# VHH binders against IgGFc-binding protein (FCGBP): the designs that were tried, part 8

Target 1, 184 residues: IgGFc-binding protein (FCGBP), of Homo sapiens (Human) (q9y6r7r2070to2253)
Amino acid sequence: AECQAWGDPHYVTLDGHRFNFQGTCEYLLSAPCHGPPLGAENFTVTVANEHRGSQAVSYTRSVTLQIYNHSLTLSARWPRKLQVDGVFVTLPFQLDSLLHAHLSGADVVVTTTSGLSLAFDGDSFVRLRVPAAYAGSLCGLCGNYNQDPADDLKAVGGKPAGWQVGGAQGCGECVSKPCPSPCT
Short names: E, the ipSAE of ESMFold2; O, the ipSAE of OpenDDE; V2, 0.75 times the mean of E and O plus 0.25 times the DockQ between their complexes.

## First folded at step 4 (VHH)

Design pa12 (framework vhh_3k1k_2)
Fold by ESMFold2-Fast, scan of step 4:
Structure pa12 (fold): chain B 184 residues (1-184), chain A 120 residues (1-120)
Amino acid sequence: as target 1 above (184 residues)
Amino acid sequence: QVQLVESGGALVQPGGSLRLSCAASGFTFSDYYMRWYRQAPGKEREWVAGISSSGSTISYEDSVKGRFTISRDDARNTVYLQMNSLKPEDTAVYYCARDEWYSEYAMDVWGQGTQVTVSS
C-alpha cells in the first residue's frame, strides 16, 4: 500500500484516509508501534515540516528513514541528493544489497529488498510504500495499515499533532515572532 | 520522446509458453520501476507483475505466481515477461508501463500493447 504527503501538505494514509495537517514540527510518518512483525525489518520514517512565507500552511522540509542501523535523509534543501549517516552519497547507491537508492525523474527513491519504498521530489511530495507483512503493526501519520481508514490516528486520539517527535525545538521558526500554536 | 513498445504476443495452445518484450526509449530506463498489465475484452485492466529499478524487488499478481517471470536488461533498455503453463484465462492484450508513482493503479507511460491468445 502507499502513503502520500504532498503540497501544503495533504496526506493519504496506507488505508486511503485523506486529511490535511499544517504542523511545522517533526512528526512520525510511519514505524512499527511495538516492534516489527516476525521476519520483517524494523524502520522509522519521520518528516520535518516548515513554513515557507505564509504561516497558514506548511511544507515538507525533509524526510528521514532509519533502517539497518543507518539514517537516510532527503531534503528540500538538497534536491536530488541523499545523505546516509550525514554524508552525501553518489546515486545510484547500494547498502549491502539490502537497500537501493536512485534518481527517478525529480525524485530520489529508496527501495529495500523487503519491498519498502520511500520517494521524495525535493520540494513537497513524499511517497511511502509498505509491504503487506506490516499490515496492522504500524503507527504514525500514515495510519495503522489495518484496511480500516476510520481507525487511522486512533491511538493518538485522532490528532495528527500527537505524532510529534523531538519536542518544540523541532518546530519551524517564525520570521518575526513565535507562531500562534504552529504545531496544532 | 518517451516510448514503450511491446512485442512477442501470439496464439498459443494451453500449456504453452511465450516471452514478451518491452523496449524503452527516450528516458533513463535503469532509473524506473517497470510493470506489466493485461486487459481481456470487456474487463478492467489488471496488474500482472512489477520489477524495481535495481531488479532486487519483484512482485506478481497471485494468479500468475509460479507461472510468469518478470526480468529486465538495462543494457538493452528492455523489460521481459516469461509466461509458462499458459491458460485460456490468460488471453488478453498485455501492456508494459513505467511506474513513476510507485502505485500499480497510476502509471505515467504506457505501451501500445501486444495480443496474447491462448486457445486450442
Scores: ipSAE 0.000, ipTM 0.107, lowest interface PAE 17.5, mean pLDDT 73

Design pa13 (from k2 with T57Y R98K M105F V107Y; framework vhh_3k1k_2; at its last look DockQ between E and O 0.62; V2 from the best seeds 0.00; counts 0 for: pae E 11.4 > 2, grease 32.2 > 24.2, SAP .883 > .668)
Fold by ESMFold2, look of step 7:
Parts: C-alpha cells; sequence; structure tokens
Structure pa13 (fold): chain B 184 residues (1-184), chain A 118 residues (1-118)
C-alpha cells in the first residue's frame, strides 16, 4: 500500500482516504501506534511543511525516516541529496544489508529489506509504501492501514492537525496522542 | 514482461504541437507512477514530466511547464505527453518510464524521436 502527500498539500492515506491539510508544522506521517507488529521493524516518518510565498497553502519541505536507530532526511532545501544522522552521504548509499538509497529521476528513494520505501522529489511530493505486515497498526496522516478509508482520521477527531509532533514556525506544544510523538 | 512502446514522434516546425503516446503492458498500469524522459544528442537523459498512479499529482520540468501536458488513460494502459509551442531545444528521443524505484531502476521504452526544426 502507498500513502502520498503532494502539492499544497493533498494527502491519500494507505487506505485511499483523500484529504487536504495546509498545516505548517511538523507532523507524523506514519508510525506504528503501540510499537510494530511481531517481527516487523519499528519506524517513524515525519514531514515538516512550510509556506512558499502564499500564506494560504503549504508544501512539504522535508521528510524524515527514523529506522534502525538512524535518521534519514530528504529535503527541498537540497534536492537529490540525503542526510543520514545529519550528515550528507554519497548516493547511491547502502546501510549494511538493511536499506539502500538512490536517485530515480527527481526522487531520492530509500528502500528497506522489509519492503518499506520512501521517495521525495526534492519539491513537495512524498510517497511512502509499507508492507502488509503493518496492517491495522499504524497512526499518522497516512491513516491506520485497515482498508477502511472512513476511519483514517478518527484518532484525531477528523482533524489532521492532531498529528502535529513539532515545529518552530508558529507551532504550539505537542499534544497527547495515541501514538508515540517525537516532540523536542 | 513489462513492455513500454512510445509513439507519435515526428519532425515538426517550431511553435508546432505533437502528442506522444506510451502503450504499456505486463503490469497493473493503474498502480504505477509514470514518467516521461528525453535525451538530446550528447546529453544525459533528463526527466520531463510525471503523473501519479491516481492521476491526481502531476509534475513538470521547469522548461516545459505550461507547454507540455502529461495525462493517462488507465482503460487503455496508455500515458500521453501533449507537447505544445515546441522549440528546437525540445529535439530529443522521448522515453516513457514505469516508476520502479525498488532496487534502483526504472523500466524504459525504446523511445520515439521528436525533431523541431525549420
Amino acid sequence: as target 1 above (184 residues)
Amino acid sequence: QVQLVESGGALVQPGGSLRLSCAASGFTFSDYYMRWYRQAPGKEREWVAGISSSGSYISYEDSVKGRFTISRDDARNTVYLQMNSLKPEDTAVYYCAKDEWYYGFDYWGQGTQVTVSS
């Protein structure tokens, strides 16, 4: 299944629910709610959004994958580049036998041996694919992955801003959530 | 097997228009992001346009934005590139690509030649 965020921004969840959300903070895109399913690797994907001239809309500035005790960041500030733990690396990049990152057209693509993959086009288009092993266990803007699009924002009362996990651009305090939150 | 066949390339005058087609087979076309690339003689292949699997996200390289339009027809397993206001610098072999970014590659067609000259 694939979750997408693009444009100003538009979202499609892992369950196919479509919504728009113009927040300018840092948000949880996807993570296991209460730890990963048995045998699956834990991960957290967050996005940081920004205005780009117009105050009416926002765009994804960067996306960060935290997995295997590492932090991988893709950003519109440096297209076609990857930071691992805050340090630029040469693409293609390989972390042991666990993950691989490479360029594909405009995208930087990160793939793992477990089938999780993340792509960002260096502008505003993020794609996240997760394996079926995570079904029913996820939280965030990408929904809960239960094949029912109607309930994907239910944990936050239908309000995508409830997935805020941080940000310095006029963002408030972190709020209590059913899923882990990487507040500063 | 995955197969992509581009067509519609021609010789055309500056300011003219062409519509390229890419017929796809061997995969579930509606599941995949599709892209157009081009390669001019002596240059690296460069990205031109992309369209998401749902068709709801579309992106263009800056020099073609406003002149080229990508679209898809899932019933015919075909992606299109409508090229208007063509310029000599648009001369290239145009390729469609299926986005398969697992393991570091895309599937490519054989290409179709577009030539813009007087």
Scores: ipSAE 0.007, ipTM 0.281, lowest interface PAE 11.4, mean pLDDT 79
Fold by OpenDDE, look of step 7:
Structure pa13 (fold): chain B 184 residues (1-184), chain A 118 residues (1-118)
Amino acid sequence: as target 1 above (184 residues)
Amino acid sequence: QVQLVESGGALVQPGGSLRLSCAASGFTFSDYYMRWYRQAPGKEREWVAGISSSGSYISYEDSVKGRFTISRDDARNTVYLQMNSLKPEDTAVYYCAKDEWYYGFDYWGQGTQVTVSS
């Protein structure tokens, strides 16, 4: 299954639920919130959204994958580049036999041997593909992956802001009008 | 089998316009992200533009922003590249590509030659 985020921002969950969310903090995109399934790797994907020239809308500015005790960060601040544990690495990049990162068009693509794939185009388009093994075990903006799009945001009461996991000081605040709509 | 056929390449003067087309077959076109690439003489192939399924998201390489427009017609299984304000440095073979990001590759067409010269 594939989760997508793009634009200002629009989300399509792993189960196909569509929603808009104008948060400007750091949010959980996907993770096994109650632990990974047996035999599956633990991981966390977070996105950091911010204003782009206006407080009317936000965009995903960076995406971070935590896996195998490493942090992989992609950012619109450095398109077509990858930081591993805070250090830029040369692409293509190989982490042992577990993970590979490469360029595909505008995207930096990170793929694990387990079948997890993450792509970011260096602007605002995030794609996350997860193996079927995680079905029903995930949470975050990408939903719970239980093949029911109707309950994808149920864990946060239908409010994607509930998946905030961090952010810069003052994030989420509307300083000047027009203010973005937090949820649509 | 996946097939991509580019067309529309031509010789044009600087400042001119061209519209490239890419006819796709062998897959569910509407479900896939499509890209345009180009390869100039003596240079590596470079990404030019991309359009997501249903056209919901579009992106461009910096040097073509404001001049090129990518679009798609899912009913005709075709992706387009409208190129305006063409420059000599836009001279290249232009390729249409089917995105297979999760597999780490794209499918390519045969390309179409675009030459910008006075």
Scores: ipSAE 0.654, ipTM 0.859, lowest interface PAE 0.7, mean pLDDT 93
Fold by ESMFold2-Fast, scan of step 4:
Structure pa13 (fold): chain B 184 residues (1-184), chain A 118 residues (1-118)
Amino acid sequence: as target 1 above (184 residues)
Amino acid sequence: QVQLVESGGALVQPGGSLRLSCAASGFTFSDYYMRWYRQAPGKEREWVAGISSSGSYISYEDSVKGRFTISRDDARNTVYLQMNSLKPEDTAVYYCAKDEWYYGFDYWGQGTQVTVSS
């Protein structure tokens, strides 16, 4: 199944639920809620959003994947580049045969031996593909992956802002100050 | 199986315009992100533009922003690239591609030649 975030941003969860969310903080996109299924890799994907030209909408600033005890960051500030543990790497990149990253058009694409894949075009289009092994075990903006789109935001009372992480420092231009109203 | 057929390439003067078309078959066109790439002699293939399955997300390489417009007609299984204010640097073979990002590759067409010279 695939989860998408694109434009200003529009979200499509792993269960196919569609919603819009204009938060400018950092949010949990996807992670196992209670640990991964037996034999599956643990991971966390977070997305940080920002304003671009308009206070009414937000756009993806960066996407971070934590997997295999490493942190991989893709950023709109540095299109077509990948940071691994805070350091820029040359693409194509390989991590111990566990993970590969390469350019595909505008996208930096990260693929893993666990079947998890992440792509970001360096502007606003994020795609996350999660193997069926994770069905029913996930939390975040991408939903719980239980084939029922009606309960994808149930854990946060139907409010995507409930997946915020990192407090005010995760709020785009709001860092170190209270976030204005579109920051959630 | 997957077939992509580009057309519309020609020789044009600097500042001119061209519209490229790509006719697609062998897959459910409306479900896929479509891309245009180009390759100049002696250069690697460069991404130019992309359009989502819904047509709601569109992205361009910086050097063509404001000059090129990508669009799609799902009823005709066709993606277009409208190229305005053409420069000699735009001379290349232009390729249409079906985005298969999950598998780590795109499917390509045969290409159509665009030459911009006086």
Scores: ipSAE 0.208, ipTM 0.584, lowest interface PAE 4.8, mean pLDDT 78
ESMFold2, look of step 5: ipSAE 0.006; ipTM 0.224
ESMFold2 (binder alone), look of step 5: mean pLDDT 84; pTM 0.849
OpenDDE, look of step 5: ipSAE 0.599; ipTM 0.832
ESMFold2 (binder alone), look of step 7: mean pLDDT 83; pTM 0.845

Design pa14 (from k2 with T57R E100D V107Y; framework vhh_3k1k_2)
Fold by ESMFold2-Fast, scan of step 4:
Structure pa14 (fold): chain B 184 residues (1-184), chain A 118 residues (1-118)
Amino acid sequence: as target 1 above (184 residues)
Amino acid sequence: QVQLVESGGALVQPGGSLRLSCAASGFTFSDYYMRWYRQAPGKEREWVAGISSSGSRISYEDSVKGRFTISRDDARNTVYLQMNSLKPEDTAVYYCARDDWYYGMDYWGQGTQVTVSS
């Protein structure tokens, strides 16, 4: 299943629920919060958002994937480039045989042997593909991947500001506070 | 402390019926959405059914609609899955899960094997 974040930003969860969220700090996009399924890799994906021109909406500044004891960062500040553990690497890039990263058009695409993939266009469009093995194991803005498309309204946009990670230094403009759920 | 224990799995002939139970302990059962998942040999885990904390919202995966019924008994801290008109493709290990939507599926049972074969 695929989770998407784009534009100002709009979100589509792994279960297909749609919502908008205008946070300007760093947020948990997806992780197996209570341990990964048997045979699946543990990982954490976070997104850092910022304002661009208008304080009414936010945009994705960067996406970070933590996996295999490494940190991989994609950013609008360096389109078409990848940082691994704080150091820029040459694409295509390999981490042993476990993970590779390559350019696909405007996107930098990171793919793992477990079937997880993350893509960022360096501007506003983030895509996270998660193998079905993770069904029911995830938390974050991408949803819990419970596979129930008929979930009630509580499942869509429930307290997205609660997924904030990092300190004040992780925020673009903390004075513009996000709502506990999608604001009207 | 939190524990989910499934029971009721068995070998059943096609067209048969079976009721699975999931006994919960270590938390306020009535506060949580409860779900059933299954995993067939060589397949990924898939969602089967869900029931809200109040029991007012119930949902099913399309392939089991009309055949399976999820219910709960909050006095006994138990969620049930009544399976009717069983088919060979229903063969799987069935798992009970606690759904804290905000933090995800945070607890799973060990699973109970259902085999549908003639």
Scores: ipSAE 0.013, ipTM 0.509, lowest interface PAE 7.5, mean pLDDT 79

Design pa15 (from k2 with T57Y Y102F; framework vhh_3k1k_2)
Fold by ESMFold2-Fast, scan of step 4:
Structure pa15 (fold): chain B 184 residues (1-184), chain A 118 residues (1-118)
Amino acid sequence: as target 1 above (184 residues)
Amino acid sequence: QVQLVESGGALVQPGGSLRLSCAASGFTFSDYYMRWYRQAPGKEREWVAGISSSGSYISYEDSVKGRFTISRDDARNTVYLQMNSLKPEDTAVYYCARDEWFYGMDVWGQGTQVTVSS
């Protein structure tokens, strides 16, 4: 199953639920809630959002994948580049056959032997593919992966902002493009 | 058989316009992100534009922003590239590609030649 976040941003959960969310902080995109299923790899994916040119909508600024005791970051501030544990690597990149990263057009694509895959276009489009082994065990903006789209945001009372992680530092920033002044 | 066929390439004057078409067959076109690439003589193939399966998300390489427009017609299994304000630097063979994202571009057309010259 695939979860998408794109544009201003539009979200499609692993169960196919569609929603829009204009949060400008850092949010949990997907992770096992109570640890991974037996035999499955643990992971965490977070997204950091920003305003661009308009305060009415937000865009994905960066996405971070934590897996195999490593942190991989993709960002609109360094399109077509990948940081592994805070250090830029040359693409294509391979970590002991556990993880591969390569360029595909504008996208940086990360694939893992666990079947988890992540892509980011360096602008606003994030795609996350999660193996069926994780069904029913996930939390975050991508939903719980239980094949019922009606309850994908139930854990946070139907409010995507409930998946905010970290502090309020950087919330509401206009980093990649200046925002207009408020008009009152 | 899974196939992409480009058309519309021509010789045009600087400042001219041209529309390329890419006809898809043998797969469910509406399920796929589609991309345009180009390759100029002696250069590597470079990405030009992309459009999501829903048509709602569109992206461009910086050098073509504001001049090129990508669009799709899922009823006709076709993706288009409208090229305006053409420059000699746009001279290249243009390729249509299907984005099987975690395996990269898995289907390519044979290309259509665009030449921008007086």
Scores: ipSAE 0.006, ipTM 0.368, lowest interface PAE 9.1, mean pLDDT 77

Design pa16 (framework vhh_3k1k_2)
Fold by ESMFold2-Fast, scan of step 4:
Structure pa16 (fold): chain B 184 residues (1-184), chain A 119 residues (1-119)
Amino acid sequence: as target 1 above (184 residues)
Amino acid sequence: QVQLVESGGALVQPGGSLRLSCAASGFTFSDYYMRWYRQAPGKEREWVAGISSSGSYISYEDSVKGRFTISRDDARNTVYLQMNSLKPEDTAVYYCARDEWYTGEFDYWGQGTQVTVSS
């Protein structure tokens, strides 16, 4: 299944629910709520948003994947580049036999051997592909991945801002870490 | 099974216009992000434009912004590239591709359609 965020930003969850959200803090895009399913990788994906001129809408500034005790960051401030643990790497990039990253058109794509993939075009379009093994175990803006789009965001009362995990100036304290809500 | 067939390429003078079409079959067209690429003689294939499955997210390579417009017609399983203010530098074979972004490959290149901009 695939979760998308684009533009100012529009979201499509892993279950296909569509919504818009104009927050400018750092938000949990996806992570296992109570740990990963047996045999699956643990990971966290966060997005940091910003204003670009108009204060009526926000845009994706960066997206970060935390996996295998490493932090991988893609940003609109360095299109077509990847930072691993704060250091720029040459693409294509391989981390052991577990993860690779490469350029695909405008996108930087990060893929794990288990099938987890993340892409960002360096401007506004974020995509996250999550293997079926995670069905029902996830929290964040991408939803719970239980194949029912009606209950996406239910853990935070339908309020996307409830997934705030960090903030720039003007944002409040983190709402909750780790994911506090029961997974379906 | 999966097919992409490009058409509309021609010889045009600088400043001219062309509309390219890509007819898709063998998959659920409305579910896919679609892209246009081009390849000039002696050069690597380069990305030109992209359009999301909903049609709401559209992106372009910098050299074609303001001159080219990508669009789609899901009822006809077709993606289009409207090219205006053509320059000799736009001379290339143009390809459309279905985006399977997570593989690092753009799959189902067609034969392409030749665009030549020359006096």
Scores: ipSAE 0.039, ipTM 0.447, lowest interface PAE 6.8, mean pLDDT 78

Design pa17 (framework vhh_3k1k_2)
Fold by ESMFold2-Fast, scan of step 4:
Order: sequence, then structure tokens, then C-alpha cells
Structure pa17 (fold): chain B 184 residues (1-184), chain A 119 residues (1-119)
Amino acid sequence: as target 1 above (184 residues)
Amino acid sequence: QVQLVESGGALVQPGGSLRLSCAASGFTFSDYYMRWYRQAPGKEREWVAGISSSGSTIRYEDSVKGRFTISRDDARNTVYLQMNSLKPEDTAVYYCATDEWYYEGFDYWGQGTQVTVSS
């Protein structure tokens, strides 16, 4: 299944629930809540958002994948580039036989041998594909992947802001002018 | 099945204008970020412009900024590229694209429409 975040931003969870959310902080997009299923990789995907001119909507600034004890970051600040543990790498990139990253048009696409895939266009469109082995084990803005869209935000009382992972310092800056309040 | 069909390409003089259209079918067009790319002879495909599903996020490659305008009409499943102040270096085959299948290396592209800028 696939979870998407695009534009200003619109979200579609792994179970197909649609919602809009205008937060400017860092949020958990997807991760196993209680550890991964037997035989599956552990991972964490976070997204950091910001304002771009208008304070009425937010946009994706960066997306980070933590897997295999490494941190991979894609950002609108460096389109078509990938940072691994804070260092830019040349694309295409391979982490042994476990993970591959490559360019596809404007997108940087990261894939793992387990079938996990993450793509970001360097502007506003994030896609996360998660293997069926993770069904029912996930938390975050992408939902719990239990095939019931009605409960995708239940863990945070139906409020996407409940998935914030950073403090106030994790909140994005307004690119045109300072935000009037932290995370608002 | 996903289909993208570009049209509007022509031979125009430098300084002229042209409007390209891309008609989409086989997917929920209003949910997708849409892009225009171009490919000049002997060159790799170059991203030109993009527009989010809501129309709120619009981005351009620097060489076309201020001259080209991307827009969409979700009721007609169509994305447009208005090209003004055309230059000979804008000569290329123009493609619209969705990234629906890029995880598998399958980006959905149209057949392209040829734009030639020459006196």
C-alpha cells in the first residue's frame, strides 16, 4: 500500500483515509509502534513542514528515513540530492544490497530489499510504499495499515498534530516572514 | 489504463507564444501532482514545470521562470503549459508526466508534442 503527502499538504493514509493538515513542525509519517513484525525491518519516517509565503497552508520541507542504523534525508533545500548521516552521496547510491537510492525525473527514490520505498520530488510530494508484512503494526500520519481507514488517527484523538515528534525547535520557519507563533 | 496525450506543439518564430495541453485519463487526475518535461535532440529529459493537486504549489525550472505558466483544469482532466517569449533554446519535444509508477521505474509519460522555435 502507499501513503502520500502532496502540495499544501494533502494526505492519503495506507488505508485510504484522506485529510489535510497545515502543521509546520516535524511529524511522524510512519514507524512500527511496538517494533516491527517478525522478520521485517525496523524504520522511522518523519516529515518536516514549513510555510511558503502564505501562512494559511504548509508545505513539506524535508523527509527523513531512519533504517539500518542510518539516517537518510531528502529536502526541498537540496532537490535531487540525498544526505546519508548528514553527508551528501552520489546517486545512484547503494547501502550494501539492502537499500538503493536513485533519481527518477525530479524525484529521489529510496528502495529497500524488503519492499519499503520512499520518494520525494524536492518540492512538496512525498510517497511512502510499505509492504503488506507491516499491516496493523504502524503509527503516524500514514495510519496503522489495518485496512480500516476510520481508525487511522485514533491513537491521537483524530488530530494529526498529535504526531509531532520535535519540540518547538522542530517547527519550520516562514520562508517569506517569521511565523506569528511557534507551530501556528 | 493511465494515458497522457499532449497537443499544441508547432513551429513558431522567436518571441512567439504557444499553449500546450495534456489530456489525462485512467486515474484520479485531481489527486495527482502534474509535471511538464522537455527533451532537446541529443539531451536528457529536463523538468520544466510542476503543479500540485490543489494548484497551490507551482514550480518552474529557472530558465523558463517568468515566461512559462503551468495551470490545470480538473473538470477536464487537463494540464496546460502557456509558453511566452519563446527562444530557439526552447526547441524540444514536450512531455507531461505523472509519477504514479516511479517506484518501479515506470513514470507515466505521454507521446510528446514537438515545439520548434526558429525563424
Scores: ipSAE 0.000, ipTM 0.160, lowest interface PAE 14.9, mean pLDDT 72

Design pa21 (from k2 with T57Y S59R G104D; framework vhh_3k1k_2)
Fold by ESMFold2-Fast, scan of step 4:
Structure pa21 (fold): chain B 184 residues (1-184), chain A 118 residues (1-118)
Amino acid sequence: as target 1 above (184 residues)
Amino acid sequence: QVQLVESGGALVQPGGSLRLSCAASGFTFSDYYMRWYRQAPGKEREWVAGISSSGSYIRYEDSVKGRFTISRDDARNTVYLQMNSLKPEDTAVYYCARDEWYYDMDVWGQGTQVTVSS
């Protein structure tokens, strides 16, 4: 299944639920709620949003994937580039047999052997594919992947801001647990 | 069953305009990112324009920015490419493609020839 975030930003969850959200902090996009299913890899995807010119809408500033004890960051601040553990790497990039990253047009695409894929165009369009093995186990803005779009935001009281994990606007950092913040 | 059919290709003079259409069938068109590509004789196929499933995110190759406009009509299962201020170097076969996932095209149309010449 695929989750999308694009533009100012619009979201489509793994269950197909559509919503809009204008928060400007860091948010949990997707991660296992209580650890991964037995035998599946653990991962965390977060997005950081910002204003650009207009204060009425927000845009994706960066997307970070944490997997295999590594951190991979894609950012609008450095289009067509990838940071691995805080260091820029040459594309195409391979980490053992675990993941591959390459350029496709203007976009950077990261694919893992677990079947997880993340893509970012360096401007505002994020796509996340998650293997079926994670169905029903996920939390975050991309929903819980239980094949029922009506329940995607219920775990956060129906509000996307409930998945805030950090931010530079006076929001406290919640590195492992989403926490509501007045900075949204 | 899954099919893309392009139309609208023609011979036009430099500075002219042309609108290409791509009719989709056999799948839920509104779920897919759609792209236009082109290929001139003896050259590689190059990406021209793309439009997200919602229609709100649109990207162009640098050489066509400001001249070409991509749009879609999900009620008619059709993606369009409006081409203005055409140049001889725009001469190519234009292909419509379904982006299965991030420039990984799984369905291609047959192509429609655009020739820009006096």
Scores: ipSAE 0.006, ipTM 0.224, lowest interface PAE 13.2, mean pLDDT 74

Design pa26 (from k2 with S54E T57Y; framework vhh_3k1k_2)
Fold by ESMFold2-Fast, scan of step 4:
Structure pa26 (fold): chain B 184 residues (1-184), chain A 118 residues (1-118)
Amino acid sequence: as target 1 above (184 residues)
Amino acid sequence: QVQLVESGGALVQPGGSLRLSCAASGFTFSDYYMRWYRQAPGKEREWVAGISSEGSYISYEDSVKGRFTISRDDARNTVYLQMNSLKPEDTAVYYCARDEWYYGMDVWGQGTQVTVSS
């Protein structure tokens, strides 16, 4: 199944639920809630949002995938580039035969041998594909992947902001003015 | 029998306009992100424009932004590229592609030649 986030941002969950959310902090996009299913790899995908001029809407600043004890970051600040553990790598990139990253048009596409895939166009469009083995086990803005779109936001009382990670004051507020020390 | 067929390529003077069409068959067209690519002689194939399923998200390569417009007609299984203010550097074979992003572009058309010259 596929989850999408795009624009200011609009979301389509793994169960096909559509919603809009204007948060400016870092949010959990998808991860196993109580550990991965037997035989499946553990992972975490987060998105960091920001204001761009207008304070009324937010945009995707970066997306981070944590898998195989590594952190992979894609950012609108560095279109068509990939950081692995904080260091820029040359594309196409291979990590221990477990994942591959390459350019496809404007997108940087990360694929894994576990069947998980992530793409970001360096501007606002994020796509996440999750194997069927994870059905019913996931949390985050992409929903719980239980084939029922009506309950995708219910794990946090129907509030997308409940998937915030990091501090209550995110660095998205710092884009248009000096960032205070606690901005994360 | 999945297929993409481009049409509309022609010889055009600088500053002119041209509309390319790509007709899709053999799959549920409305479910897919569609892209236009181009390849100039002696250069690598480069991305030009993209449009998500049902047209909800559209993106362009920087050099064509403001001049080219991508659109789709899901009832006709067709994606279009409207090209305005054409420049000699736009001369290339233009390709339509189906974006199966996990595996990359998994279906390509045969291409249609666009030449911008006096």
Scores: ipSAE 0.006, ipTM 0.404, lowest interface PAE 9.0, mean pLDDT 76

